# Ledger of designs, part 25: VHH binders against O-glycoside alpha-1,2-mannosyltransferase homolog 6 (omh6)

Target 1, 298 residues: O-glycoside alpha-1,2-mannosyltransferase homolog 6 (omh6), of Schizosaccharomyces pombe (q9p4x2)
Amino acid sequence: MYFLILFSSNAELGEVLRTMRSVEDRFNKRFHYPWTFYGMDEFTEYFMSTTSTIASGHCEYGTKGITYTNHLQFILTISYLVHWDLSQVKPLVENNRLYQQRADALAQENLSYVYSPLFHSFQDWVVRSLLYHPQLEYDYVWRIEPGLKLVCEEKKDIFSTFKDSDIVFTNHVCERKHSGIYAMEEAIEEYKILNTQGDFSNIWVYSNNYTYCKYWPFNEILSLKQIRHNQTYTNLINYLLGSGGTYYHRWTESDILSAAFGVLRARANHMESVGFFLNDDVHYCPETIPYTGRCACL
Below, E stands for the ipSAE of ESMFold2; O stands for the ipSAE of ESMFold2 at other seeds; V2 stands for 0.75 times the mean of E and O plus 0.25 times the DockQ between their complexes.

## First folded at step 13 (VHH; framework vhh_enristomig)

Design v2 (from u1 with P100L; at its last look DockQ between E and O 0.78; V2 from the best seeds 0.66)
Fold by ESMFold2 at other seeds, look of step 13:
Structure v2 (fold): chain B 298 residues (1-298), chain A 123 residues (1-123)
Amino acid sequence: as target 1 above (298 residues)
Amino acid sequence: EVQLLESGGGEVQPGGSLRLSCAASGFTFSHYYISWYRQAPGKQREWVSVITSGGNTNYAESVKGRFTISRDNAKNTLYLQMSSLRAEDTAVYYCVRDTLYFGYKSYRGSDYWGQGTLVTVKP
């Protein structure tokens, strides 16, 4: 099991340590699950030594090649060559009139980052590569953000509540559909004609003609075992990525993964004892406090 | 409030050089990835270059080898050193606070665009 801090930087070390202290104090000091860190820049020795001192489990840093990369299908370099290397994305966005016209249209819909090859490459990399990364050798990952603070003590191992069939545990967020989301829905209708696997009746957590609800990836537990070994998921992901919609329609990893989990009949489990703050602007305090725990809610 | 103010634009002959600056305020500059974009007359906006919080850089193929992006976190300033300028480099150049990296801060936030500075490469 990995506690994953997706895309942290050395500049955020203070926030990383505060997040780690809350997770260790409220939960992980009893279970010693390992931490895995990813960033766009090479982590300093100070970052690695300081975070490893706080952790009650082993720490791994995915910013550069280590012994584990020599046992894996792909090699990571210390320069972030693969996931920072924009050479694969540049032909899709440079001198491409269709991409540029779509980006302008999406900007008119008040959609952020529509012109950014860096943003597009991140979304593609998460879906295509990170969740299949050989260094993530465990069956589960808990995606944790710098700025997250757990506010309830949890005595029970949260992972013991996962059933073998569970894929995702998180909250959801509802947003207004943009033209790119309608394009994703159309692509899935085309896929459905050519493919009978999956349940296409619930591709979103909820939706109507104007609104869709998707899994929120900023405090999220995922079953890598299910993701990596489920051909229905893999086939749909390959189809969606192959369409280029991450670039032409500014799909986020949350859009793509949520639709794919919907086809797999995934469900979000509510952790009633897990309370958290994120960057002082998202607050959840559960209705039910753990029998043996305590919450420090506002 | 987030502010990005570009300067250093002007007219230059082909083969010439210019240095663009972008003064940033209203956010923790050192934590963000900052980019240059440009828009030529009658054309669509295009990405030019990006620099990470740690100083790693990348460039559009059309400017690679001729432009150099840099930042001074103590001065909250982004730079673009432009050399070997060509007529096709004529554009309004924008300083953009791009993604913070993938994460909640980027999800909650938006890319912020400066007002731009005009670079004209004369025949």
Scores: ipSAE 0.634, ipTM 0.855, lowest interface PAE 1.8, mean pLDDT 79
Fold by ESMFold2, look of step 13:
Structure v2 (fold): chain B 298 residues (1-298), chain A 123 residues (1-123)
Amino acid sequence: as target 1 above (298 residues)
Amino acid sequence: EVQLLESGGGEVQPGGSLRLSCAASGFTFSHYYISWYRQAPGKQREWVSVITSGGNTNYAESVKGRFTISRDNAKNTLYLQMSSLRAEDTAVYYCVRDTLYFGYKSYRGSDYWGQGTLVTVKP
């Protein structure tokens, strides 16, 4: 079973509905894949009723505010809240001189959110959820967010194009390296020394002294079955998480995942046939379009 | 243009109370997580409290039980009610637009900092 995922909040309901209508109209009305919503705040009844009405498939909502009388479900809800309620991040950021010194240095490099416990916690939570979250026990996930709009009709089932060997299906983005990225590269070199029998490749899709290119996380399909069931990926990703670089070096989840996929030779495919807009800032229109329905790539 | 204007700082005796306000403009206030940070003279910047777009709150351990963060989305205003003030609470307090949510818009955007308001707790 495959499913669509949307990270959002109640405040973004308008964008959520527009995104869902676009994905439903151009793709999911034919396939009825389920939607899963995650957020930091309890989803309102209005949010859940309006999104479930638009969805052609099953909807599931993961948040602090989901409470069941079932004791096992209560434990799962508490675990989710602990990861998201900052209790795990406070010892890492409060009265921690190393963290504060690193945050100041990164701020001087013009990085945003370097002081934010919420930002750091979210990056860490995304990676751990992709590895361990009990509600994500499906073969594939399509990461979608508010503001995404599909611009072409997608008649083929995008999930059916995945081979058993495929790990990631997305686009690439290139960014300027900051001191935290150099720290990640050093951590990976240390990992290679500790694991001399491994078969390792280049960390990034492309890089030079100044720039690195990684997988785009904001319209991305991942093979959860291969990440979760492959100890080689789990070992490297846990090593990076255990270093604390998400907090001390402001690594993002896409930095961590992209580095792991590169080093471990993940088979990647470019999301070449899927045209989309994202928040009026990102526009991707395929150069080759099947003669099946209208594309609005203006 | 994003603007965050703090007010309500001043001098207070130990054990006293103050209420800080932050007037926000130039963005959809109700969509963002908003935080208070502080910086004592000669010290590094530290996080104090955060309130999510949905109203969930969290606090640094040093202020928990003494400070209360709140927001009025109709007035685009963030508040910090401080009580049982101590000398170590002396600092410039900053209102910070933290994040909208942790998607593309937030990731590629920036946190925005106000100019700060000074709180002095007399020894």
Scores: ipSAE 0.602, ipTM 0.836, lowest interface PAE 2.0, mean pLDDT 80
ESMFold2 (binder alone), look of step 13: mean pLDDT 83; pTM 0.837

Design v3 (from u1 with Y107F; at its last look DockQ between E and O 0.78; V2 from the best seeds 0.68)
Fold by ESMFold2, look of step 13:
Structure v3 (fold): chain B 298 residues (1-298), chain A 123 residues (1-123)
Amino acid sequence: as target 1 above (298 residues)
Amino acid sequence: EVQLLESGGGEVQPGGSLRLSCAASGFTFSHYYISWYRQAPGKQREWVSVITSGGNTNYAESVKGRFTISRDNAKNTLYLQMSSLRAEDTAVYYCVRDTPYFGYKSFRGSDYWGQGTLVTVKP
């Protein structure tokens, strides 16, 4: 099991430290789960030493697909299959008429980052590579964003309530459908004609003609065991990634994963018992938790 | 408010050099990935280069070896040093703020585009 910072930079260290202090104080000082950090840039000695000092468990730091421990504990270099250095993205986006026409159309729908190679490569990397990363050999990861603050004491080990059939433990968010989402729905309609495994009746958490609801990935526990060993999931993910829609249609990792979990009819749990704030503009407060455990919610 | 103000465009001869600047304000410049894009008349926008918050750079293949992106965090300024310019480099060049990382902040944020500065390489 790992606590995962979803893609941080050295510039975000202040928020990372505040998040780690909160998670350690409210939960992890009792359980000592390890932290894993990924970033585009080499982490500085300062980043690694300060985060490692706060953590009650082991810390690992990854860049460009190589992870290692710091010098004082020992150095382990592992070859990984990670492609976010843009070499894989350039052939898909440079001088590609179809990509550019789709990006222009999506920009007219007011979508952000439709022209960004880094944005596209990150979404693809999460689905294709991160969730299969060799250092994440354990059954579960908790994805934690810089800026998250736990607001209640978490005395119970939340992982102990996770059943073997559970795949995701998170919250939901609803967004307006854009033309890329309609393209995903069409791709899945084509997929199900030849692939009868799975339940295609409701691929989203909820949807209507204009809106779809998906799993919110910024405070999320995932079962890597289920993701890695479920053939129905793997087949659909390979199909969606093979279409190139992460680039051509600006699919996000949460779009792709939510649809796949929907086809699985995956058991999803809400983080109703976990109170947290994220960057002062997202507040999830437990409605029934007694404040005898030192909550600062509401 | 976020502002990105490009300057330094103009006319140059083939093989010439030009330095573009982008003055940034309204956000913590050193925390963000910043990119250059360009759009030739009648053509679609294309990515040119990016510099991360940590200073790592990457370039489109069409400009690699000829263009150098850099930043001065003390002056909140992004630069693009262009050399060995070709007629194909004629375009409006845009300074674009991306995100500091591609997680929650990208979910809540958006890319911000400057007004652009015209670079013309004479035939």
Scores: ipSAE 0.667, ipTM 0.860, lowest interface PAE 1.5, mean pLDDT 79
Fold by ESMFold2 at other seeds, look of step 13:
Structure v3 (fold): chain B 298 residues (1-298), chain A 123 residues (1-123)
Amino acid sequence: as target 1 above (298 residues)
Amino acid sequence: EVQLLESGGGEVQPGGSLRLSCAASGFTFSHYYISWYRQAPGKQREWVSVITSGGNTNYAESVKGRFTISRDNAKNTLYLQMSSLRAEDTAVYYCVRDTPYFGYKSFRGSDYWGQGTLVTVKP
């Protein structure tokens, strides 16, 4: 089954409703796919009643936590409840001289959030727990967030259109490699010595010695079938998470997922028919705009 | 544009109390998680506490039970009530805008640090 996932807080309800209205108007009113909401705080009755009224499909709101880490085979399991709880993560970052020393070094490289237990925990939680959550069955997930506005009509079922894709992306970003990315590349080289599965010549969408390109971690469709059942993906993720690089090297979920899909040789397709704005910063308009215009991009 | 202005630091005796404030402007305060950090002389920056946009709190083990973080969204103000102060609490305390939610703003955004306020606990 196919899911529209929205990660939000109660404070963002206004943006949530605007995003849901655009997705429903441009796409989901014809297909009635369910919405699954996750957040760090308990959703209020008001949040749930107003969002469920707008949705054309079933809405599920995050339940009290369960642990789902079978694919990761990690002796120290770090799992989050639907509501925020850092009690099991704090020992990994507090009074840890290696972590603190690395955070200072990464701050000197102008990286954001290097000292934030919450930021690190979220990146880890996405990779380790969310994409394996039992409420998200073995299908596809479309990651949607407040501030997204679809601006083109999509009459065809995009899940059917991209049914052979492992990832359907809207963009990729090119950045300078920081010392944490070099550390990830070294960890993957060490993994390659221990394991022979995968394509280690194309870890990133593009890279050279100083620059790498990765998929945007938002407004994308992911195949949970590949994430949950591909042994090459699962083995690499277990290795990377076991190294602790999410905390020590400030790896983001997009770093980890992009590298893993590169090693996997994932089938990546551009979400070319879906026009959108995301806040005031990012937009995409399809190359073809039909006469009598179903797009409001320009 | 983003401004975080800490105040309330000063000298205090061991076992004493202080209340730090952080006035925020230039962003939608209620949508952001806000943190306190500190840095003692010759030591690394360390996380002290965080409060979510929904008001949930968490604390470093070294301050748990002694410090209380709170926010007043109507006044765009963050607070840290410090009690049972010890010499090891001597540090510059920073107000930090943390990630708002786990999405585009955290991906393309940045943490923002105030200039800090000095707390000195006399030996």
Scores: ipSAE 0.635, ipTM 0.859, lowest interface PAE 1.7, mean pLDDT 79
ESMFold2 (binder alone), look of step 13: mean pLDDT 81; pTM 0.826

Design v4 (from u1 with S35T; at its last look DockQ between E and O 0.75; V2 from the best seeds 0.00; counts 0 for: unsure alone 63.7 < 65)
Fold by ESMFold2, look of step 13:
Structure v4 (fold): chain B 298 residues (1-298), chain A 123 residues (1-123)
Amino acid sequence: as target 1 above (298 residues)
Amino acid sequence: EVQLLESGGGEVQPGGSLRLSCAASGFTFSHYYITWYRQAPGKQREWVSVITSGGNTNYAESVKGRFTISRDNAKNTLYLQMSSLRAEDTAVYYCVRDTPYFGYKSYRGSDYWGQGTLVTVKP
């Protein structure tokens, strides 16, 4: 089972509708895959009625306040919160000298959002939602960003095209390693001592001593089948989440997921057939435009 | 250009009240989460309160019940109503444009800090 996922807010409704019209016109009117919407604010009735009217498939809107604390065994307990109230995460950031010292150090490295509990909790929430959100119980998800516009006709079912992938990516992004990334690498070295499974030689898509490249998550397909139900994935991801690095080291969801895909040698494929623009500044056109359908590319 | 201009700071007696304002310009105000921070001399920055683009609020435990954050998107203005002020509330208060919506815009953006407004609660 497959679906389209969109992380958004009520204030983004205009962009959401334009994105949905593009994806529906270019692809989904033929396949009727469901849409799932997640945001940190409750969606208004207006948001839900307007989006459901243009969708060709069923729409679901994220449920606030869902908690899931156990999925395998007595010894392994996983806490999960969907809603925004920050009650579970505030003790990690308030009156915490280590957190503040790390934030100050990261700020000196010119890293954005280092003091923001909202940013940290969003990154944590995305990863936990991919692992545990009950409304996201599908084999594959296509993560679609508000502001995305498909620019080519997609007559083929792209889920079927990529059915053997753990991740189907559109881009990599390369950044300078900040002190938080070195901390993640150290955490993975410690995980390696506790676990013999995994290939720890290439954590990232590419890296050297100072630079790392990771999957760009703003148009991608993920196998939730692998992420949720393969213990090697869930063990590593929960180890990283449990360290608190999204708060202490300003890890993003793409840092965590990319490292996990690297260590576990995920089957990664490029989304070569899907032409898209994201806002005014990201453009991708398929290499062989005539053979991927009609395109309105530069 | 992005601007955040705090005002409303000043001296007040313990138990008193102040209303801070933050006038925003140069960006689509309604699309951003906005946060108040404070910093006393020689102390670490302290998160105070956040309001989402949808109007949901959250507060540090030290100010919960005494401070109220609000926004007026038509006026591009953020407010912090401070009541029952204590000496420990003495600090420079910063209005901060936090993350925008989820995803790409936060990836390409950065937090933006105002110059601050001084609040002094006198003994």
Scores: ipSAE 0.604, ipTM 0.838, lowest interface PAE 1.7, mean pLDDT 81
Fold by ESMFold2 at other seeds, look of step 13:
Structure v4 (fold): chain B 298 residues (1-298), chain A 123 residues (1-123)
Amino acid sequence: as target 1 above (298 residues)
Amino acid sequence: EVQLLESGGGEVQPGGSLRLSCAASGFTFSHYYITWYRQAPGKQREWVSVITSGGNTNYAESVKGRFTISRDNAKNTLYLQMSSLRAEDTAVYYCVRDTPYFGYKSYRGSDYWGQGTLVTVKP
């Protein structure tokens, strides 16, 4: 298992430490699972020494120029994708007129970041590279964001409740479909004509003509073994990324992953006993307080 | 209230230099990636340069070697030093607050664009 901090900078160390302290205190001090950190900039020695002091398990740091293992040094595609060198992104947006027309249309729908190659490349990187990253050699990863705080004590090892068929533990969120989402649905309709594997009847957790519900990636446990060795998942992901939809349609990583998990008929499992707050915007307290656990819910 | 105020635009001769500034307020400047874009009249919006919270930089090929982006986090100010200016550099230049580092904050937030400053390179 890895406790993964997606896209952190040295400037955010204080918030990272607060998140780590809550996760360690409420859960990981009993289990000693390792932490893996990713960032666009090199982590400072201060960042690494202070986070490793807080962690009860081993820490690894994945960024270009700072690697913990020799395996990362031999995998050029991963190192290149996390660096702010946009050269790999340019071939995906070579049709500047189409890209601009789509960005303008999406901006009229009040979508953010529609013009940002940085935003697009990060979404692509999560889907294409992170879940296959050589440092993530274990069966499961827990994706945690800086700003998350566990508010309930978790005495039991939540991962002991995984079944072999489980792919994702998380919550879901429902959003209004934008024109980019309709474009994804059309792309998947075209994909399934040429590809027969998968269940295309329910690509979202829920949807109607106007809304769709997807897995929420900001406190999420994933089965890497179920994902990495599943050709149906890999083929669909490569098709969606290869279409350029992250750039032309502003697909997010949660859009892409949720559709792929829907095609796999992924089981969404309970995070009910894992109470948490995220950046004062999201508050989740379980309705039932564990017998030996304590919750700091107000 | 988020605010980005560009300044330093003007007219220059070919081969000349200008320094653009962008004063930021209303957010934690040091946590955001900040980007320059430009748009010539009747043309597509063009990404120019970006600087990370950690100071890493990247440039469009059309400006590489001629433009230098920098930031002063203590003064909440972004800069673009432009040299060897050409007629095709004529555009309105925009300072943009791009993504924050947290994935969730980018999900719940928005990019923010300044009003722009006009740079005109004489033929």
Scores: ipSAE 0.627, ipTM 0.849, lowest interface PAE 1.6, mean pLDDT 78
ESMFold2 (binder alone), look of step 13: mean pLDDT 79; pTM 0.805

Design v5 (from u1 with T99S; at its last look DockQ between E and O 0.60; V2 from the best seeds 0.61)
Fold by ESMFold2, look of step 13:
Structure v5 (fold): chain B 298 residues (1-298), chain A 123 residues (1-123)
Amino acid sequence: as target 1 above (298 residues)
Amino acid sequence: EVQLLESGGGEVQPGGSLRLSCAASGFTFSHYYISWYRQAPGKQREWVSVITSGGNTNYAESVKGRFTISRDNAKNTLYLQMSSLRAEDTAVYYCVRDSPYFGYKSYRGSDYWGQGTLVTVKP
């Protein structure tokens, strides 16, 4: 079972509607896959009524509140409440000298959002949602970013085309390693001392001493059944989350998931046939002629 | 050009009140989460409060119940009403723009910080 996931806010409704029209017109009108929307604020009735009118499948807007604290695997309350509840996160960051010292160091490395508990909690929440959110009880999800536009007709069922993949990516991103990434590499070295399953020689898509490349998460398909139901995946991801590195080291969700896919030699495939633009920043056309009847990349 | 200009800082007695303002320009103010942060002398920057684009609020435990964040989208202005001020509240207060969520736009952008306004609570 498959669905489309979009993380957004009410303020982005215009971009969300344009993205949905594109995905529905180019692909989903034939397949009627459901949409699930997540955000930090409760979605308004206007947001829900307008998006559900465009969707050809069922729409869900968060979930009922769930509290799950077990063996340090879950820190946050999962709910659709309009107010993000930071009560369990605040003790990790407030009056915490270690956190502050590391945030200052990361700021000196010119990283953004290093002091933001909301940024940290969002990254942690995305990963925990992908692992455990009850509305995501599907085998596969397509993560779609507001502002994305499909530029090719997609008559084939994209989920069926890639049904044996752990991750179907559209891009890799390469960045200079910051001190938090070295800390993640150290944490994984500690992890492997007692955990022999995995390929710890190639954590990243590519890396050297100063650069690492990871999966770009803003248009990708993930196998939730592989992430959630393979104990080797969940053990490593939970170890990384349990270390607090999203807070102490400013790890992003893509850092954590990409490292896990690397260690576990995930089956990764490129979404080569799917043309898309994301705002005015990313343009990918799978064809050399920008208009062929299937694609309109102009 | 994004601009955040804090004002309203000054000296107050313990138990006093002060209202900070942040005038914003160069972006669609109503679409962004806006936060207050502070940095006390000799201390590190810390988060104080946030107000979302939808008007929902959250506070650091050290200021909860004493500080109130608000926004006036018609005036592109963020406020922090501080009451029951303590010596520990002495700091430079910063207005900070975030994004409506921490996805692609946050990846391509940065948090934007104002220059700050000094609040001194005289012991």
Scores: ipSAE 0.627, ipTM 0.852, lowest interface PAE 1.6, mean pLDDT 81
Fold by ESMFold2 at other seeds, look of step 13:
Structure v5 (fold): chain B 298 residues (1-298), chain A 123 residues (1-123)
Amino acid sequence: as target 1 above (298 residues)
Amino acid sequence: EVQLLESGGGEVQPGGSLRLSCAASGFTFSHYYISWYRQAPGKQREWVSVITSGGNTNYAESVKGRFTISRDNAKNTLYLQMSSLRAEDTAVYYCVRDSPYFGYKSYRGSDYWGQGTLVTVKP
């Protein structure tokens, strides 16, 4: 089954509603796929009532702190992250001086939020939610960022273009490597010594000495079945999370998932057929526009 | 435009108390986590405390039991009540907008920090 997912908070409600209107009007009114919303804080009654009114399919709302009584090992892991507390994140509190020194260095490399433990906890939580959240039991999800607008009518089921063997369907972004990315590359070299499965020559979509390209998570279709039920993917991702790199090296969920897809040679497709804007500054127009006059892609 | 303005800093003797405040504007204050950070002269910035949108609080171990964070959503104001002050609490204290959501807009902007207020605890 197929699912529309959106990570958000109550603060983004206005953008969430505008995004849902766009996706519903351009696509989902014909397919009625359910929406699931994830936040690190509980959604208000107002958030839930207004979003459910716009949706043409069922809505579910998940938080970081939802306790699920089956599969106790995973539930305990999620539950220990429910109340954000620096003492709950062992690598950070054990190496607080290193964390502070790394944050200062990364700030000099023009990375924002390098001093925020909440930013790092969010990255970790997103990755763990995509791997383990029990409310995401569907085979495929379309991850949609608040502020996204579909600019063309999508009459065909976008999920049907995502083949059985595809793991991810997204765009990529290229950035300068910061010192934390070199640390990820070293961590993967270390992992490779004991874990010979995978193609470790393909860490990134593209890279050279100082630039890397990674998958962009703000309009992305994922096969949760293939990610969650492949122990090789989950072992590598948990190795990277367990190293503390989200705290010490400012690894984002995009960094971690992109490296895993690259190392494991995941079948990936580029989001070339779906036209969208994200806010006023990301505009993607398909090279072929199948419906003349039906696109607002300028 | 997001703005955070700290006040209430000053000099105090060891064991004394101060109350810091932070006036917020340019965003829906009640929907955000708000944090206090501090930076001692010549030292690294460090997290002190956070209060969630729902009023739940967390503290760094070095200040737990001595500092109390609170918020007044009607006045768009964050507070830090500091008690039993020690010399190591001497720092510039910053009000910082934290969020339970760090999505695309976080990639576009810098952190939202106030200008800071100096707290000096005399020897």
Scores: ipSAE 0.602, ipTM 0.802, lowest interface PAE 1.2, mean pLDDT 79
ESMFold2 (binder alone), look of step 13: mean pLDDT 82; pTM 0.832

